# VHH binders against Ni-sirohydrochlorin a,c-diamide reductive cyclase complex, component CfbD (cfbD), part 2

Target 1, 370 residues: Ni-sirohydrochlorin a,c-diamide reductive cyclase complex, component CfbD (cfbD), of Methanosarcina acetivorans (q8tjz8)
Amino acid sequence: MTQKEISIIHPRPSSIVAALYTLRDLNVDVAILHGPPGCSFKHARLLEEDGIHVVTTGLDENGFVFGGHDRLVEVINKSIELFNPKILGVVGTCASMIIGEEMHDAVLEANPDIPVIEVEVHAGYHNNTRGVLFALESALDAGIIDRKEFERQEYLLIKATEVEKRFGAASKEYLAPSRGDLKYKVAKRLIELLKEGKKGLVIMNAKKETGYMFADITLAVSEVAAALGKKENLVNMANIDPELGLPRVRQHAQYIMRDFIAHGVEIHEIIGGMDEYPIAGEKVSELIKEKYSDYDFAVITGVPHAIPMENLQHMELISITNGPRQVLPLKEMGHEHVLVEIDLHPKTLGVSEIVESEFGATLREVAKEA

## First folded at step 4 (VHH; framework vhh_brivekimig_d4)

Design d3 (from B28 with Y106W)
Fold by ESMFold2-Fast, scan of step 4:
Structure d3 (fold): chain B 370 residues (1-370), chain A 126 residues (1-126)
Amino acid sequence: as target 1 above (370 residues)
Amino acid sequence: EVQLVESGGGVVQPGGSLRLSCAASGFTFSSYGMSWVRQAPGKGPEWVSSISGSGGSTLYADSVKGRFTISRDNSKNTLYLQMNSLRPEDTALYYCAKGRTYTVKWSGSSYDFDYSSQGTLVTVSS
C-alpha cells in the first residue's frame, strides 16, 4: 500500500494534510507549505491533481535557523505571479513549528491583493480535526465563509467522529479485494430482483470526489431497470444538494446532478449535501419509515455505515463502499452483500463528470446476457 | 429529426436583463432533461444551467447562480433562460442542449448533451 492508497482510506491523516484538503474544499488555488522540501509531498501531489497548486518554501538548515521570513515573502510573491490565484493558503509544516511563527508577518509584508488563509498547525500536528477547524476559522476571518457555514462544518466534524467511533468502519482486519466473480453474482441477483418486480431504493451517501464513481452505480441501476421495463420500481436518493457545502463540495454535487439530468435519472429524494454524509442517514431512515417501508431491497453506495439499520432490516441490502476495511463492519451491521470499489481517489481526482464504476460496468454486461 | 432553435440574444448593458428561448421539436420534450451551454470568444464550452424533464430539479453553475433562472413550458416545447444582472463576462454564444436516454451499454462520458448548431449571441457591453 502506498501513501496515496492510505490517503483514500484516511483522507486527512494529519493536521497539515487535513488543512490542505480543507483549503481545496474552499477553492484555494495555491497552498504554500512553509517548511522543508518533501514534508507532506505525497499528499501535495494528490491535491495538485485535484486543482490546488502546492508550493513549498523549501527550508534548509540556514532557513530553519534564521526563520525563513524572507523566503516565505518571496514564495508568496512568486506564487501570485506564476499562478494568478483568487485565494492563497499558507500552511505551517513540521519545520515551521520548531522555528516559531513567521507566517503572519510574511503575509503582512507581501500584502497580496487577494484573500489569504493562514493555517498554523503547531498545536496538534497529528490531530486531523484541529487542522480542519484552523483552516475554517481562518476562512471565516478572511470573509470566505460566513459564521453559519463555519458552525455547520464544526457540527459535521463532530458527527463524522461519532459515526466512525460508533460503527468502527475502519476495521483492523484487511480483506484482499475479490473482484469479478462476487460482483458478477451480486449483479445477477439485482437483475433477478428487478425481473421479479421487486421495489428498490438506490441510496447514494457519498463523500466529495468519490461521488463521481458511486453515481455511476445509480446510473447503471437506472439504465438496466429501464431496459427491463422496471424503472418505476426504483426510488433514487442522493446526498447531492447543490446548494450546501464549501465551494468545491457544492461543485461536485452540481456536476453529478447535471449528469443525472443529462441521462434522465430522477433523484426522488435529496438527503443532504455531500459533506453531510455523517447525518444524511437520519433523513434516509425517516423517509423509509414515512414513504418507502414496503420496499423490498436497497442498493446503498458510499458510506453505508452512516445509515441506521432501523427500517432497513426487512430489505435485502446490496452495499458498495470505497475500501476493503469497511467490509467486515458492514456485514456485522447486517448488510448481506458488500462490494468494494477501490482506486476511487485516483480515478476521481480532477474529474468533473460521472466516471464508470466496476460494479456499474459489471451490471451493464450481465444485463446484456439476460 | 431533433431540432433546437435558440432566440432572445442581443446587446445589453451591464446590469441589464435578457430572456433566451429554445423551441424544441422532433422528440417528446417532457421526457428529456435540457441544458444551456455557452461559449465565449476564444474559449471552450461552459455549462450554464440544467432542468429535469418534469421541471422539478434545476441546477446552475456557480458563475450564474442567483442571477439566471432556467425554466420550461412542456405544453409549448420551449426552454427558457432568464438572465439578470448581466456582466461583461456573460458575453457568449448560448446553446440549447438536449439530454439523452439510457442505454444498456455505457458509451463513454456521462456528460452527453446534443447541442444546437446555431446558438444565440449575447453581448454585454456599455
Scores: ipSAE 0.250, ipTM 0.674, lowest interface PAE 4.2, mean pLDDT 81

Design d7 (from B28 with R100E K105R)
Fold by ESMFold2-Fast, scan of step 4:
Structure d7 (fold): chain B 370 residues (1-370), chain A 126 residues (1-126)
Amino acid sequence: as target 1 above (370 residues)
Amino acid sequence: EVQLVESGGGVVQPGGSLRLSCAASGFTFSSYGMSWVRQAPGKGPEWVSSISGSGGSTLYADSVKGRFTISRDNSKNTLYLQMNSLRPEDTALYYCAKGETYTVRYSGSSYDFDYSSQGTLVTVSS
């Protein structure tokens, strides 16, 4: 597949899909889709790979005529028997009064001994933010999250939308993924900076599961600097606060931090939670102004365009992103070296440990020549 | 040759306390992060806690947070786990692990590792 074909065939998630991903982040074990059959879609398969079961009530002509209440009660009871979930999600895909009333009444009748998150999704909105908010409101109503966390998540959704609108790439800005020779050249430059005794910031500002691969870049840079006797010239920053975020998001940060500790990598500055990537740049800017304004270079991974250029302009920048569409905007912002890690989601979905990156592997190989 | 020797286990009543020790040799102790991993009877290994080489960073599984404290004494090449408010669910064989000897296989609670240590048994019973 060519990069043009890739850019054309990658549709955005619907409100239903966004709600399902939010239920996953809340550690829901089983999500029941209450509505017509035909919910076998790409994202449901990906959610199954990540440990959440997606089941449908399969409302057909009989269900529409006679109501889905009894069918939903049946599916709830069978899901509990089959999967023994700790948290159950019920997602209504039709935004009618009858479906909403039916879902709530069915949950009351089934009366499970576990929390149930009831989500009424308006499929016609085609707005991912609405799907996330509906799931979060339902989680708040179920007592799974508190109001403070709900308001934090709502704020982050607004900020993420702003970042993507201002800095996210349009399809016309799509560029080829970085060639191996470019990664080799940039790896050589980074080793030159370290050998010259330059001071560097290694900043990971990553989204959820992509953090598992971007963390390998921090790991590789720390390994190479240690081998050169230059570990003390590096400051590592990462948005991996293990106490912040929805349960699954906190677990991602915890696993990444566990692996950094295991490999002797120190994270000097925690710049936020993994869901805080849209706002972590403010903390980075504050830290640079306060403590690190005399640093010579920075390696920025994940979502570099969410980090403001304020206080970075005097540094030589090496930026690694997961989207080829971000390359041109980053160069326009003043990033000297821009690399792309491809296929992040397929390589990080369902994992719970740091996975090797192309740039990390390249850096380790080039260092053997040093 | 890397050697890890755990001690300090025993039988204790629910709500009691125990302090585990791990004596390390054969590597530069202060240069590596260390972890405690436990295995309950009939279950797979569960990561419990980790500590950085300097001792400046600590991390805990949700199941033990607020009850267990990991610490190290680099001058003695010794890792510790202070266990308070012990529960029957904490009953397990406890292992210390040099960081790179383990990986997480599943989300949050289980992973495999190769270790040469014998572990120390903790039994919480009433």
Scores: ipSAE 0.123, ipTM 0.560, lowest interface PAE 4.9, mean pLDDT 79

Design d8 (from B28 with L59Y R100S)
Fold by ESMFold2-Fast, scan of step 4:
Structure d8 (fold): chain B 370 residues (1-370), chain A 126 residues (1-126)
Amino acid sequence: as target 1 above (370 residues)
Amino acid sequence: EVQLVESGGGVVQPGGSLRLSCAASGFTFSSYGMSWVRQAPGKGPEWVSSISGSGGSTYYADSVKGRFTISRDNSKNTLYLQMNSLRPEDTALYYCAKGSTYTVKYSGSSYDFDYSSQGTLVTVSS
């Protein structure tokens, strides 16, 4: 049931899958899955699309009985020859743990001249927290990250769990009904607010790769405001600190920032790194209290439910999220307009530039009539 | 604060067996490798055995291979050391030690230990 556990609940439900995504975030060039064919296969292919090579040792019944040491040495040597990686990851799967395989002995025998992150996980762990921690601790052990960064990541995992408990752990989860042209109606409302000279905050609080699509909403709003002569009425905030986070997370922020600059979009407030979405709301609340308490509306994208309602209660809120299950909680919190961007994963996998959002496209179309 | 409470020590005759336990608290037990370290009277500390966070990898000092078995129960936050075929030279205070990371690599002084417990005394004598 390891394939069922890994493939059914997306995006990072199992420890093995979470470890692989964490290795991606560490800019591991090649990840070797040590175990039988099919374990993590679906997610391995998706990671390959994101520029990380995923290779398996492919242990059959004989390899399972006789051990996979020699096979792992072979796969390590071939991976180094074929891909010339800067960092190698080796992940033990459920089957390699059962046969008592010593992955470290194989790494020592292969003796690569590059850092190797060795992750010991198995599919019996049914949540992603352990997989992330195991990979991060292995990266710390390999000297890829320091103790301070490990502790920061652990803190963020705790905070992400707290945010999820408020909205995701509840018994009341279901998909909201479709409302046809809701995006069109909200786009018209936003244009009305801008034309009336109302002051707005555009806040992107996004998770890693989803930032590429949510950034398009910031871009579209800035374009439309400029066309209406209302650019001065907007303040843009985003969790895209280009120097904070694991290497791949920093790269996402850097690419998004590059595209904003190329399009003349100013980000007035950096509210954290892209891995800091669970805590960025604290910084947003502080900024509003200190500088932006007189603003009339806010457009909040990505993870709007992580932004506290304190100091937002007087604003008209337009909230755009990636999950339909967040719609009801956001409305219950007092968000007037709640939209969902769909297909984020297929549209943002393997990209390094801002990609068009449905709301951004709708807003640009409606603005041609203004 | 990390807290480690060892138990199960005692007096046994040569060839006998003992099972040591270590109850851990103050950290996410399953996220760290664990070790057993012993200190014989008048000698420095000696690493005995280590186990990875998942229990998938185990390592033993040459002096105890084939006689001792390290295990853990992550649901109970407890580490174990099953000691068989005990010898007079196994007489020592035994300490439970928390590793610095999930992965327990190498043997001996390669491990970082975080232990401040009182240990449990094992005496092998006739």
Scores: ipSAE 0.000, ipTM 0.162, lowest interface PAE 17.2, mean pLDDT 79

Design e1 (from B28 with T103I)
Fold by ESMFold2-Fast, scan of step 4:
Structure e1 (fold): chain B 370 residues (1-370), chain A 126 residues (1-126)
Amino acid sequence: as target 1 above (370 residues)
Amino acid sequence: EVQLVESGGGVVQPGGSLRLSCAASGFTFSSYGMSWVRQAPGKGPEWVSSISGSGGSTLYADSVKGRFTISRDNSKNTLYLQMNSLRPEDTALYYCAKGRTYIVKYSGSSYDFDYSSQGTLVTVSS
């Protein structure tokens, strides 16, 4: 994987890494990596921070080597004893036809009382969607997801690749964060728009755990608007459908929605699931055409470049993204104000509640001066 | 309840031979790989050899390759270690273990498998 961010599964990463991240999203409790010694995986620590155990059947430190079928049976049985998992994943680390057959036979012999997702990955598939698709096909076979969800995930992988490829190819530069406190200037502008009685859309189009931080921006804007007596001038949209997506993706949406409700924040429009960020822009465009074409400004967080410009051209845009690479492309598209939240993934891994954002904190501070 | 009882140790001269046995009970013996682990005086445990549940695969530490042979009799729930061409450095308490000595997490953690605390003493001296 060219990106080392655990929250993003790109179709072009290493097949083994992609499979493991997909198992995480499926709420696998233990992932067993099966194969010859020498197939190291440096992302195991990050996956364990997200609450799954990553164990191996191959050992070389103390004279143990790959033990094949019998070793995998032992590791399955011992993992059940030690970790009491609800779902096991078994992934071939240096895949071959022989390893795949051995894995299946070992799972049959161990005969665990819980579902096992068997992921056979082949060496050389590190620049395609194969690892993700293998894990999803195995989850379908194990009854963890249904055919409709499998087909939806496959479609989303294609769309995510299109979105990321387009912007990754367009920009090879990024702007360093301004020392002039750009967030303060933009926060003041947003408060001015609210005080002038302008109508605004607050659109969160976020990826998985980054949603916990971007949700804070929606929360802060709602708090400030309420304090100014202008809450009725806002429409909040978010891709937090609590019933869509792989189990962990649904849990993220549920936790974010729980916190919005607890703080009295209304989400007027659900624009999709958190895994639907590549296609949620079509739903946003439809809603604006039908209901919100007379709105004056928009605050767009997460993946603003996935939202089509056609119905936004007349609005003043405030866009907050998670990567500095998106700044220049967003400005080229016509986004007037572009801000970057940094360190989203390290601050949101393993999190189950809304996390304070830099822009949200700045907006709350500036509002006290108003 | 897993029980492993080792036997067959003793005093032998350099170049001699001994056969160790391990009687297993409390689990389906043929479903688990078995290992021999030894601990020399003043040293930590050292893995010696492993055998698959079916007996179809065997592994040996470099220090014993060509001299030791691991085997099992699933009908008797018994594990064996045939030790030939014994050397003074083979002097140790020998333990049999259910499964492998540990499960390794990629994060650097390890977990021990069940093994007998009794052991059988092998002393190689003139």
Scores: ipSAE 0.014, ipTM 0.368, lowest interface PAE 6.9, mean pLDDT 80

Design e2 (from B28 with L59Y T103V)
Fold by ESMFold2-Fast, scan of step 4:
Structure e2 (fold): chain B 370 residues (1-370), chain A 126 residues (1-126)
Amino acid sequence: as target 1 above (370 residues)
Amino acid sequence: EVQLVESGGGVVQPGGSLRLSCAASGFTFSSYGMSWVRQAPGKGPEWVSSISGSGGSTYYADSVKGRFTISRDNSKNTLYLQMNSLRPEDTALYYCAKGRTYVVKYSGSSYDFDYSSQGTLVTVSS
């Protein structure tokens, strides 16, 4: 037996789907799936809604029998005519050196006036991380990202895997998602804390598109505090640095910041980029230690378990997460109130503005009764 | 470590011919496409030609099509570029490159080409 290599596990299903989501994050306008017929994925519709067109070469028996080269050239040319893309992706569905060269030869013949990211993945790969890394390496080769950004993304993928394995995704227990009754009780508690004049931190440590829904919690808390004359008791933190991350990730941060500004919500501390959620906790801990150690409570949204408990132990914690498997690990860490927002991915793909959360809606409703 | 060593450059009159060679080591040569890229004095890199790992497919920039021929000998781990009907504008340092994963037409923007060799100088002058 050889030495065990460290395996990076990505939460996205299959290497092909992982590659497509990575191309989306790179702001690829059209992704062409090249390979034999029979490849099926349910995420294509969601990717289309997020502004990336997914087309295929593999649905034609003639294209498969006569090789794929001419068919791929045809599809590249038609995609350029129909969609006028700024960046094109070509994803091979069967990984081999020969197939990868066939894709490259077709791209050379089509000779497009735009960058092309060529990704070779195999449907038989059980490690989803491979699809992400291949797409990022192809983007590096295409000049879409530099080596520094490639290395940063690889580091973040390792850190994200550690966070998900130890605290969230690897949990053996499954609890039912939080329902309105629990959200109602927690909303009442938050209003009590504000009425008592306690000082709170509202920390959004969100992952990509889920930020659109978790940002609504920051909006709702700010709105309710303002109505109670307690806006000055809140400090808002968020990982929405508009200059960090892959192009689509930066765009998400920019849209969320735009909406905060439009609603008069101040973000007092930027704790990182939206792809930095696995490491933003260190920055949060530093800020609390230096500026906010006298605060009484915290509302933590997105990925609360990525934030170390070291400087949070004296605070009453209200934590809102995007996964039911994260509830038990968060309670084990010492989080008093743990809520779940579900179905965030399908509700937040394709959006360019903050979307209503269940807890935000509940908090606004309870505040009317106060 | 990938090693690429070009040779065959020189000075030639307009209308003349040269054959460039690239000796490759440090990787399974037959498994990768290969390319020729050139850089004229004071200008950015320009893709010239590519060949598949098997040698079955060849591609050329419009500026050299019909004049240049790319070929390979996988038994010798060697890439070739036969250059005929040379013009003064063909004057450049020529590099061989292990196959790239992108193709973008050079339009006056800087593009990074992945090549790891010293190149061979071709001068066409009257």
Scores: ipSAE 0.000, ipTM 0.169, lowest interface PAE 16.6, mean pLDDT 78

Design e3 (from B28 with S110D)
Fold by ESMFold2-Fast, scan of step 4:
Structure e3 (fold): chain B 370 residues (1-370), chain A 126 residues (1-126)
Amino acid sequence: as target 1 above (370 residues)
Amino acid sequence: EVQLVESGGGVVQPGGSLRLSCAASGFTFSSYGMSWVRQAPGKGPEWVSSISGSGGSTLYADSVKGRFTISRDNSKNTLYLQMNSLRPEDTALYYCAKGRTYTVKYSGSDYDFDYSSQGTLVTVSS
């Protein structure tokens, strides 16, 4: 049942699912879904894998009308007893306005000694941005984030929507999978560039947990360059500012930077936080104009389409993304080599260290042959 | 032979300060990231802070942010940890740790830092 439910989850989350993932990013330990059984329950399984406990009040028809308040008080008290959370989330789901009134009153009656983030969303909203915004507003009201951070997150939501509208939704074209030789050919080309003494930028512009896999590409390129005596020809840039973002997002940046330091990989330029991928491209453009305009090539991972082509046009570009739908738009923008890492989210949820990428593994194997 | 020698520990009152030093030898110090790791009595090791080879990047555990400062002097092959506003819960044996060299092939295992020193004891009096 767990496997069957996971397999039918759509890639575009509802407002309820978006709210739950935002609570996760706020380091909420337990999220209570208040409403009928099965309301967004399928997504709860994936969130459990990522370290947030999701429980439901499981209201039947009678409880929905006459006992929602008492049931929620019971579930709040039991969640505190069982999980000893530091922050509790309560999300109203699939519900009428009556559930929202019951939710607030129940939280007041239970009066837990910990912060509670109360989010009322409706399953009928297919706009995930609203789910994020509602959770952030509730976190602000609960004192979990301040006004400045709320405004920063709201700005980033606007910028992320602009990026996704421009690139993610615009192309309906899909490039059929290669017969498996493309990663090998690109790896061989990168080694040729390094052997010729060309100077390269390795730019990671990653979204949250996907950074754990894209970081492996930076690691692999650094390993191969060092083996060739060409480490000094590389500049590494990454959006892994450990002090920016919601608590879980900062933690991802810290773990990735920790692993880079542990493996002798220098990150020369911090281009923003991991939630700043929609705007980090402007910082990259500024840095290239000021310091790196004479560089010959760039390896761009994560969200390459969020980085403007300004100042990149003279470079040979190797771009690695997690979306097959991004291939044709990136080629149209002028990216010479475009690769796709598959299954990023499933392989990076619940991890706390860099994980091997397909391109990284290919690059390491090709380097042994060269 | 790689050697790491910690010093600077001692007994201090709550709210006090100490500066730990780690003298490194046997490797090209500036080519490696360095970390401080502590182990409280009866507990497992806890990562405290890291610094890149150039000193350009620093990281801190949430428990020490704003109170501790990591730094290095590559000309002297020495790592430092400035500890301010010390608390009883900071009582621990402190180790400096050398990062690993990366290799031409990804191992897919264990990102732990190398550490092999005796450490330096910090006791914050209750």
Scores: ipSAE 0.250, ipTM 0.663, lowest interface PAE 4.3, mean pLDDT 81

Design e4 (from B28 with L59Y S110E)
Fold by ESMFold2-Fast, scan of step 4:
Structure e4 (fold): chain B 370 residues (1-370), chain A 126 residues (1-126)
Amino acid sequence: as target 1 above (370 residues)
Amino acid sequence: EVQLVESGGGVVQPGGSLRLSCAASGFTFSSYGMSWVRQAPGKGPEWVSSISGSGGSTYYADSVKGRFTISRDNSKNTLYLQMNSLRPEDTALYYCAKGRTYTVKYSGSEYDFDYSSQGTLVTVSS
């Protein structure tokens, strides 16, 4: 396969790490890192928490010299025996690229009865977008996704890069967290808006597993509005289409939707799949212009900067994001109240249900005082 | 008991340099690969660099390759990270970590990846 120039930037820290998280999204059960013990990744522990077993061939100096072919065959067979995976991933690390070993030969010799997604990436590549694309191309070759889904994912990766270039990743300034209880003040303001009979949009535009925590904010707002007799003043939107996306992305949407239904929370508008967060804002803008232009406020969670300001300018905005570096860009866009949920990644890995958010918990407590 | 104590952090201007140190105790240092992991404000942990037990092999994240150098002194049980051409996005709490990736043993699987709870803060600002 001839390697082409790729200019798309992915937010993962390395091509190998990007490939591993892409395999996770493909619902791979076991990912084998083919390389020496020195190729250590903290992300392996986080992926294990997310239900994907990450194993390594553990090549020493002898394996580095002798290619490690036999070791990879051994690890493939043992992984199948120990874990009974439905899909296996094999990722070439820095050492397998250096020694010139062909992972495909080892996979052919092991001859597993399950699909194998083979990803050859090197940490030396200048942008980690290659890791995502190589994993997706390997999944296409293995029959795990079709060409239409591959093209959709490539389009979304381009759109995600555009969103991050405009707003998220470009900020070099750090806003220290306020020493004041900003979440408490914003929770009081939201309750005031509801008590005054204002109409609100609750928009979750979440990125993959982060949706488990941001969905709690939708739950909390719905609970408080119901307690105040103002449930009819809210419209809930979410990018949780249960039939769109890579297998794990669809599972996230299905579990979140199940919990909303269990809690009696109606999602009035499905604005896309959970991997469509870079383009879901276009659907939100269309819906506001057509149906909700007379609404007074909006609570926007997840990736608020992906939603265009064009149809939001007349609303009071409460925006909750997952990183402090998003605060300044959001305020520059015109967002009045910007809150941060931290520790989203470690708190949302390995879960299959909505998890409590700091703002949701604060809103529930403040409502008891109302 | 495994103990890892980081030092060498501080405030530096863009384009500047810092060297981090990690004093290790409670295990046979030369027998284990070591890593540096960082956590920027509001973000999850990011692997930065690893070095083999002998020091013969080094590995780097794409974001730091060519700018950072990992090294070790096994006679002093100390791990180092030389950071050059520092950028504002390198601002993070840096952790020293004992370990390698998850491995399969014939009787099961295990992690031996540990890092200090304190870390050392690196701030890159003008």
Scores: ipSAE 0.000, ipTM 0.093, lowest interface PAE 21.9, mean pLDDT 78

